VH-VL binders against q9vpl3. Designs and how they scored, part 199

Target 1, 224 residues: q9vpl3
Amino acid sequence: RGKINIQRPKAPHYERARVVAVTQPKYPELPKAKSCFKTRAERTQQQQENPYNEIIAREVRNWLDHSRLVAFFHLSSITADDIFRVRVQLHKQNLHLKSYGSKIIEQAVKNTRYEAIVPLFHSNHCIVFSPDPEKTAALLRIVRRVPQMVLLGGIVEETMLSRNQLVAYAQMPGLHAVQAQLVQTLSQAPGHLIQQLQAHQNSFVQVLDVHAKNQMNEETPKST
Below, E stands for the ipSAE of ESMFold2; O stands for the ipSAE of OpenDDE; V2 stands for 0.75 times the mean of E and O plus 0.25 times the DockQ between their complexes.

## First folded at step 7 (VH-VL)

Design W3 (framework fv_ontamalimab; at its last look DockQ between E and O 0.03; V2 from the best seeds 0.00; counts 0 for: pae E 4.3 > 2, placed apart)
Fold by ESMFold2, look of step 7:
Structure W3 (fold): chain C 224 residues (1-224), chain A 121 residues (1-121), chain B 112 residues (1-112)
Amino acid sequence: as target 1 above (224 residues)
Amino acid sequence: QVQLVQSGAEVKKPGASVKVSCKASGYTFTDYDINWVRQAPGQGLEWMGWISPYNGETNYAQKVQGRVTMTADTSTSTAYMDLRSLRSDDTAVYYCARDEGIWDSYYFDLWGQGTTVTVSS
Amino acid sequence: DIVMTQTPLSLSVTPGQPASISCKSSQSLLHTDGETYLYWYLQKPGQPPQLLIYEVSSRFSGVPDRFSGSGSGTDFTLKISRVEAEDVGIYYCMQSTQFPLTFGQGTKVEIK
């Protein structure tokens, strides 16, 4: 109830710390007055082990580990009513819309194969997770009505795909063996695609806007 | 096999009720909405409404509002249409059809075989 | 309710020749979201309807490329570039821009 404040809910830290402390007990066991006298090393270690950030980072890691489909979007300004409607539409298809801070993403993917995705989260973003890669087509149909969400790329069956590769994947027949082979073949150059996305995010967003407009403005069937 | 299989033909008297079933197989039932469309003998198609098995939400056409109830049983992957206070002009073949339930787009990619309901005095 | 009017209501075509079916709506089918929700269905004899074209011109999976849709606003057309025996049946346009969904009265296509 009343989770409207974007900055930070003022929940009792002891209750949140108690939930975390059952699994990884850490302070804040010290009185508030003593915090002014902590050494530089203790302050650095305190920052290292913020229990709330670690809980959220573990949530992100769990989503990444258990989702066969992950899609990354640039998110433009959008009303609360519109984003709620989008979330409902996605959830109906077992697609889960999430947003996380860039530092939490860095913690979640540290020492994983997905460290290369971190630069995508230095700007406004959202992520869609799903256990079902066959829902990629439904995802794209939902977001084509949401110009505020611009597809950057994704991960299918543990393989990084560019925007164009993910769109092509969504248009293939629903034969899992064929789709898995295609994804596996394209995995041979993931580093090159990630480097281009890192270096040219703004240009990439502009190119995606042009491609989305062209796809919506197509007049004739391709077979004619 | 992905299919919708409907219940058998019904013969009813005016004022009675009919309940037509539509059993889904070969796909996740809650991923799609179920629409009902009827076709009177020798006539065109008339949309009656839809139900979302995901959350139970329904929308009914004005012509049948108040006489129709659409339900879904997720445990059996079966949708139902209950039409009450039957009249002779309710004689038709009743189809169920699925759509992806995405925004206001309604493309019916899978249809049941149809259920003939005959209302005669 | 949006009224959908098809012409002609019946069409006899020599195999291999083109056919064209018109569908007119009583008001624009341009939705407030910027899309046009106009569909075409074929009901073959003794079968339920099947989807051919969605969103004016997009061909459904498995539909031969001899079928094409076009139009905007209130005027829409389904074209069959080469009618085959398997194309016999009744063709319906449908709109979903406004509730309730409404169909045209149908166009029966027969082989001469």
Scores: ipSAE 0.144, ipTM 0.576, lowest interface PAE 4.3, mean pLDDT 79
Fold by OpenDDE, look of step 7:
Structure W3 (fold): chain C 224 residues (1-224), chain A 121 residues (1-121), chain B 112 residues (1-112)
Amino acid sequence: as target 1 above (224 residues)
Amino acid sequence: QVQLVQSGAEVKKPGASVKVSCKASGYTFTDYDINWVRQAPGQGLEWMGWISPYNGETNYAQKVQGRVTMTADTSTSTAYMDLRSLRSDDTAVYYCARDEGIWDSYYFDLWGQGTTVTVSS
Amino acid sequence: DIVMTQTPLSLSVTPGQPASISCKSSQSLLHTDGETYLYWYLQKPGQPPQLLIYEVSSRFSGVPDRFSGSGSGTDFTLKISRVEAEDVGIYYCMQSTQFPLTFGQGTKVEIK
C-alpha cells in the first residue's frame, strides 16, 4: 500500500481534472475591500484646505507685506508666562510677537518673495513684526534677556539677514547718520586730491628752484 | 533726561555692611541690565557684577562672590548693591552703569556719578 | 581671567599732536560669534568713565572723529589724531568676550 503523500496528492485522471476545472464555480472576485480607512497619507492629502488656515495665511501675508522689520526666533522650552511677559515688552515698542504653524507659513509664502523663510520653521518658532526698522536694536535688547528665544534671522527693508547681520544692523547708526558720514567722506575726497596735487606741484617747483639757483651759482665767474 | 543717580558717600568700619542705591530715570528700567564697577583710590576699574531688573538674574565677580548681593526694585526703578564683611581694600568709588549691549556684547553707555565708600578702623 | 595690558601708562602730548594707546589681551578677544568685544573708555578728572569706542573700531554716539580704534585678536590700538585739552583723562580698554569683564590699567593722558 503506497504511502499516501498528503503533501503531493496524485493528480486526478485527465478526464476528471477537466470536469472539475469546468465545474468549479467562478466566484465573482470579492470586491477588493477598498480599505475603508484612507491611509493617514490619503487623509492628509485630502485635508480640504481648512478655510480657517487660508484666513490665517492671509493674515501672515499681510504682516509680511506691511512690516519693514521681521525677526524669526526658535522657542526652546519657553513657558506661556514668559511669552506673555516678552509680548508685553515688545508691544510697548510697537513690536508684534506672533506664532503660526509651519504649514500656515508655508501656505502664506508659497510663490512669494518670502518663500526662502520656510526652512526656518521646522520647530517651535515665533515671529516679531514691526513697521519700523529702527526698532531692531530694541527688539534685540529685549530678546537678549530671554534665553529661550533664539534668533534665527530676519528681514529688514526687504532684505534677508542672518543673525549676525541683524545684530550688525542694529548697531549701525541711523540711515541719516550714515548718509551724513558718506557725504562728509565724499566732500573730503576732492580736498585731499587737491592737496596731493598741490604737494606734488610744490615739490616740483622747489626742485626747479634749487636747480635754477645752482645754475646761477655756476655762472658767476670767480673774479680773480 | 536719561540718568543714573547714586546714593551719598558712606563711612564704615571693618566687618560692617554697606548698601549703595542707583536710581534710574528717563528710560524703561527693565530694558537694561545694571552693572557695578568700583575704583580704588588711584587705581583702575574693577567689574563687580551685573543684575537684570527684568528677571532678577545676577552674575558676580569671583572676588566679591559671597559678600555681594545685587537687587533691583522695579517699582522705584532703583538698583541696590549690598557689600558685606567690609575690608580696608573695599575702600573705593562705586559706580552703577547701564549695559546697552546687544546679545553677547557688554558695554556701558550710562554711568552714575559714583558713591565713595570708605572703610576705616 | 583675561588680563588687559595697556601701554604706555602715562602720555604727555602737545595740543594738536597725535596720540596712540596700545591694549593687549592675554587671550584672543574673538568671540565664537565672530565678533571682538573690546571697548575704550575715557574717565575725565572727577567724572565717571564714558564710552568712546565699542567693538574695536565703532565710535559711540557723540564721540569726535579724531578718535579711532583698531586691532584684532590680542592687539588693539586707540588713536587720537589731534589731541585737544578736553581729551585729558585716563583711558581704559575693556573686554567683554569672557566673564569676568576686565579692564586695562589705564593710560593717563596729559597736555604738555
Scores: ipSAE 0.322, ipTM 0.693, lowest interface PAE 1.4, mean pLDDT 87
ESMFold2 (binder alone), look of step 7: mean pLDDT 92; pTM 0.940

Design W4 (framework fv_ontamalimab; at its last look DockQ between E and O 0.26; V2 from the best seeds 0.00; counts 0 for: pae E 3.5 > 2)
Fold by OpenDDE, look of step 7:
Structure W4 (fold): chain C 224 residues (1-224), chain A 121 residues (1-121), chain B 112 residues (1-112)
Amino acid sequence: as target 1 above (224 residues)
Amino acid sequence: QVQLVQSGAEVKKPGASVKVSCKASGYTFYSYDINWVRQAPGQGLEWMGWISPYNGETNYAQKVQGRVTMTADTSTSTAYMDLRSLRSDDTAVYYCARDEGIWDSYYFDLWGQGTTVTVSS
Amino acid sequence: DIVMTQTPLSLSVTPGQPASISCKSSQSLLHTDGETYLYWYLQKPGQPPQLLIYEVSSRFSGVPDRFSGSGSGTDFTLKISRVEAEDVGIYYCMQSTQFPLTFGQGTKVEIK
């Protein structure tokens, strides 16, 4: 009597298998409550617009609209204490350090002139806002001592600047200094032109005088 | 215009006190620290201390510790230096100087015109 | 206290010629944050000091390019490539690496 392998029952005879297959009651598929099988992704997409996120998004927009200097930073591993110290330094200079989620930023800048900044917010980031673009140099001096803050770029006077452009901007003399320099340069230009014109005239007169003297010397008859 | 304007010259007797004022204009007063530096006649520069108008923090040089008090009034954008128990060797021109107060970088980018303090018996 | 020693104490220079002033500190001015806090000031006759160079080699705004600073550790130098009449005064080095802040003795620069 062959040991009945209970774990792998021998397949029934072909005819029996066919009858069993045809006589198996087709139970209607239980309505899969769509709610029970929503993937985490589908549940997250239906996340009811958190009214709180809208409020924060409006805040971000407000900061962007009222700031003449905006700087974007990547945050590496930094302690709360270090962030606090940096915040104090920035605050003393009327620079405001804020951190927002990427989704909030996306919502805040959607269909605005700031939409181009969205790709900057893929990781831990912070933003510094200021109403004064002249504080760019101070900002860079402060963050230079904070290796955990990596400058990515910014907006100055409604113009998007790269990291290098921001650094260059900070090194430029203030608008007034540049204007003063320009005025000085322009004021010197006429003087130089006059000098050059006078130099040419004087040279011409000298050449003519020499010519005149030479002609006079040729006309003096050698009274032998 | 960004400037520091100091009070006028003072003549004091030994043992008296003098209070020198430094009024700031053209910038945000609390964003910068105020330093005091003195210069005796024909001598070099001597740092006396600094005050932060932002938080009221002060740091005095040991040489004047106990005799000097620095204060700042943000409402009037004015810093004060009070020096007590005056001696003949306190005769000097006293300068207030602005420091941006960023981390540990102390440099003076703006100076007052100076106040002459004469201590004479 | 860190002692700052300047050399020379006086310098007479012909206009258009270069000048060099040395400043030595009794201790290294390298701060724990990696920066060196040495500064140069010019005090013109009858005026308060004015900032020329900050952090060893950085020119302050409005300072002509004829001024340059260099050095490290305990030895620092201020150079003027072409001395002009307006450069007359007393030059001071200053350290802020440690309290108290201390100045050099000053170097008087005159025109011949």
Scores: ipSAE 0.777, ipTM 0.894, lowest interface PAE 0.7, mean pLDDT 89
Fold by ESMFold2, look of step 7:
Structure W4 (fold): chain C 224 residues (1-224), chain A 121 residues (1-121), chain B 112 residues (1-112)
Amino acid sequence: as target 1 above (224 residues)
Amino acid sequence: QVQLVQSGAEVKKPGASVKVSCKASGYTFYSYDINWVRQAPGQGLEWMGWISPYNGETNYAQKVQGRVTMTADTSTSTAYMDLRSLRSDDTAVYYCARDEGIWDSYYFDLWGQGTTVTVSS
Amino acid sequence: DIVMTQTPLSLSVTPGQPASISCKSSQSLLHTDGETYLYWYLQKPGQPPQLLIYEVSSRFSGVPDRFSGSGSGTDFTLKISRVEAEDVGIYYCMQSTQFPLTFGQGTKVEIK
């Protein structure tokens, strides 16, 4: 089935126009494989837009360098109106929805610790970037209403996280949330204050212990 | 520290205006809407409206429509609620509260300490 | 406007005993997107309100698991399995299914 171009102009005040139907006869296309010639596939591969690929790959590299949160999703069929609404919701939270070809991703992460993400991009996908890792919870709440976006995993503060690890990270209270709970506890009845303060201090210490253990696990052993 | 800090108590006469400030710290100000909720003495909570620092959009409760202006200054991370033509039934504690504005869900996860506005002849 | 009606208006509870607060809306809080936008707040004496429960049954970060929310349509319940001294204050339900946002009239919870 071929596309027929039909134009239906509207006449100005004193002009008339007629609709001209342009029909191009369809001719059968014969195979053009020649032994001495490059195949169509070979020519197309050679004529790919390599300079544009490098420009876009640098864009991806820039997003990765400036984003402390990166999340990877499998993307099912979704209408343009629905994906636009998702983009608006994400952008309000400084979350940036992008999609790139797998070859572009390969170029962008070549010689980086993130080469392991390349297989995620051999199927339909999208990526969310943000400079704010604390926005992970907001991201998950937004996509919870979007069944077409299935979380695969992500990167937080240069650390690759699985889907379950990223969800767990989003549930972890931040230092500001712990400090806010402490302030609220200090405003409560005096008799209960010491118990609440000790519980919240222990939660804060547990968060610091998790961060300290992550740093120790990243260190190179000095001797043994 | 994630907090909202409001301006101090005000005493006004009927017909005057009041402008309450709400300064945010410890989070990305433009990512959250700011709602204003008031509480008359001995009464429950009444929603007044919200402003989005993201794009300046506002939504006002009908009871205060035409008398209220909500603004946000992203450079100082401060939201303002300006209530004009004050009446005695505007005497209340005025709270600012943030919400994420995610889809059609509005919940207030952070509140200011409140600003008492007294309208007395 | 959607009217939110809470019962009881006041509770006196022996420490360690359960408490239950009902919130009824004048119309269904089921939104056209399939979600129900019903929230619970606690206002402790001398403090601003604080969020306990969002979207009917989800506990906000740092809220103890003795608080639970349930319900659908027009009928919602907040339960406190074992009331503690820090739970005293006024509890409000709120809806955001339809503007304007509206609150219940409040339920005061006191320790005997």
Scores: ipSAE 0.166, ipTM 0.557, lowest interface PAE 3.5, mean pLDDT 78
ESMFold2 (binder alone), look of step 7: mean pLDDT 92; pTM 0.936

Design W5 (framework fv_ontamalimab; at its last look DockQ between E and O 0.18; V2 from the best seeds 0.00; counts 0 for: pae O 4.3 > 2, placed apart)
Fold by OpenDDE, look of step 7:
Structure W5 (fold): chain C 224 residues (1-224), chain A 121 residues (1-121), chain B 112 residues (1-112)
Amino acid sequence: as target 1 above (224 residues)
Amino acid sequence: QVQLVQSGAEVKKPGASVKVSCKASGYTFTSYDINWVRQAPGQGLEWMGWISPYNGETNYAQKVQGRVTMTADTSTSTAYMDLRSLRSDDTAVYYCARDEGIWDSYWFDLWGQGTTVTVSS
Amino acid sequence: DIVMTQTPLSLSVTPGQPASISCKSSQSLLHTDGETYLYWYLQKPGQPPQLLIYEVSSRFSGVPDRFSGSGSGTDFTLKISRVEAEDVGIYYCMQSTQFPLTFGQGTKVEIK
């Protein structure tokens, strides 16, 4: 008795197949009520711009415009409790931790100088805002203890910085210290140039003197 | 320039009050706590307390608790320390200092020039 | 209160020679967060204190590399590899692990 292959039933005899094909009830195509089968994506696209989203987008814009330090973080499996703790720590330093949806961010930065940040918001993310760029070091110190917060990049003084650049920025001496160093460096440059120029001149004069002395010695007739 | 500038020297009688000011410039005033530290003549440093200009939160040392009030005016970027019921042992140079610490860390990266307070009968 | 004890209280050093200052705390300065909050300050004559070292061993910005901090628990040390004339003043250790914040007595460093 051949193993009944349940997965590939033997095709019925040709005559039986014809009868079955003709007797299959033609069910009227159910009116494709276009409205019932709109994919979640289509429904979400038709969702009228939620006035609430506009308000939030405006808030985001306001934060961006008034912040001198903005840092973008990826959140990896962080608990609400951990977020709260970090928020408190940041708040003590006048650092503001905010989380927004990707769509809201996109709406907020559309046609603005901040549009380049949109690709950073593909997953769970948070943003830290500060009016003080000097708090970059403090921010990094706090976040260092939170492995679930991964620094992606940021904006400091209207300049987009990578993660590594932010770290470097945090390690830099204050602006005044850097300026002082620059002034010192610049003040030394003319001195070196003068020294080099003088050295060449002195060398040249020495060569000329030697030449002059040699000529004088050749002109003194050996009074035999 | 980032700096703290304090008010001038004060001479007070026992039982009087003194208010020392500390004006901040060159940085965001509300981003840093202000600590007060005093130094008696020929003595070491004594921490008095701190204030957060951001939220007005204060923490005072027990030795001065009840006699000291720290305040901050964000509009003028100025911190104030008011010490009442002055005693002879309150004679000291008083310093304001900016706190750059995070969370439970406290360190002072910027100091005022100091204000001499003399309490004499 | 945590008592900070510095040794010595006075140190006279020849320029170019090394100096070492000890700071001992009455309790461990290891905080529950795993950090040790010990700081070193220098007060030059007629000036306010200035930060040298934070968190035991980290040099503050602008501090020369001749300054170094070390230690753990209750024992801490500030070292100056080569003392210079500008290093004259009173050195203070400070703890912020527990309130109130407390300072050492100070160590006066002078040049011979």
Scores: ipSAE 0.041, ipTM 0.599, lowest interface PAE 4.3, mean pLDDT 85
Fold by ESMFold2, look of step 7:
Structure W5 (fold): chain C 224 residues (1-224), chain A 121 residues (1-121), chain B 112 residues (1-112)
Amino acid sequence: as target 1 above (224 residues)
Amino acid sequence: QVQLVQSGAEVKKPGASVKVSCKASGYTFTSYDINWVRQAPGQGLEWMGWISPYNGETNYAQKVQGRVTMTADTSTSTAYMDLRSLRSDDTAVYYCARDEGIWDSYWFDLWGQGTTVTVSS
Amino acid sequence: DIVMTQTPLSLSVTPGQPASISCKSSQSLLHTDGETYLYWYLQKPGQPPQLLIYEVSSRFSGVPDRFSGSGSGTDFTLKISRVEAEDVGIYYCMQSTQFPLTFGQGTKVEIK
């Protein structure tokens, strides 16, 4: 028969089928080329070339291009409540707290004079951006109450500054011509700044490692 | 030029209200809180409260609680202090003063010129 | 409310001589965050107050080195190492450790 009474009637199912289709979750679909025959190495290479990384790198470039103040921090363990309170304090002063992966930072600054900043992002970090370099003093006053954020250095008016140079810049009174002259003078050896930051950070880590090993050795009980 | 400019002197009768304005210029209005401080003739300084133009939050001294309303208009960069049910002991010079609003620090680094309010019965 | 008591209430000083003003609070001004929120202001004749010292001992921008603050807990001092004619006026201490913010009663400094 084609007898209609054997087939399930469509009319009773129509409204239920529409409700099920509307409420059914939409799942992302995998690209067929990635899911069938790719090796581990091929998937890793494709992930490293992901265009999402280019989009995020463009965001970092936009922040760097439009920020007259950029400050780099090492970030220790901090609660979500504490970092939220810090972010609100910063945002009130037009200071924007961000973090990005080191590979994204490397891509963002590729072929620019800022390529030297990439080593600062191999450890846990955060960055503060602002269009207002006069807010450097406010930034430092906010973070002095936040021991989890350790200042490494920054960029002011497109000039790399060490931690000590950035602190000195923040203490200058509001004569902008004087501040511009100071920034230019402090930028005489930007390559040495990065080497000094790396050496200071490595020396600090080495001291902590020696201290921890000495405490473990001192706690070892002596036999007989 | 960074400044706070207040409205002119007022003479009021007991029971009336007064609204003092404080116009900010030369800085980002929403980055700082505005405090109101008064000084009776020949007397010291008395804090009345503050307003944050960032979110409209206020904190009033208990002595004036219920009689004062502090507001901020971010479109004109102007703070207002509205004191109602005036008494003779409200006669004072009223100052607005900004502070950075950073954590619990209060650095009144910029003050208005003062507004004299005289309440005569 | 924290009561702030200043001594002396009036001080006449010969130009070039030191001056010292005491401010005592009815409660400790040490905040739970470990900071002490004690400030000093100067009100020159016919002017609004101006900030001199914040957080006990830190000079505000543009304040001369002759002004120094010290103290802890409930006992604080403002010193002027060499008083000049421009230093005349009324000096106030203020605390912001607890609301309401409260001022001392003022110390009038005059040149004799």
Scores: ipSAE 0.315, ipTM 0.660, lowest interface PAE 2.7, mean pLDDT 79
ESMFold2 (binder alone), look of step 7: mean pLDDT 92; pTM 0.927

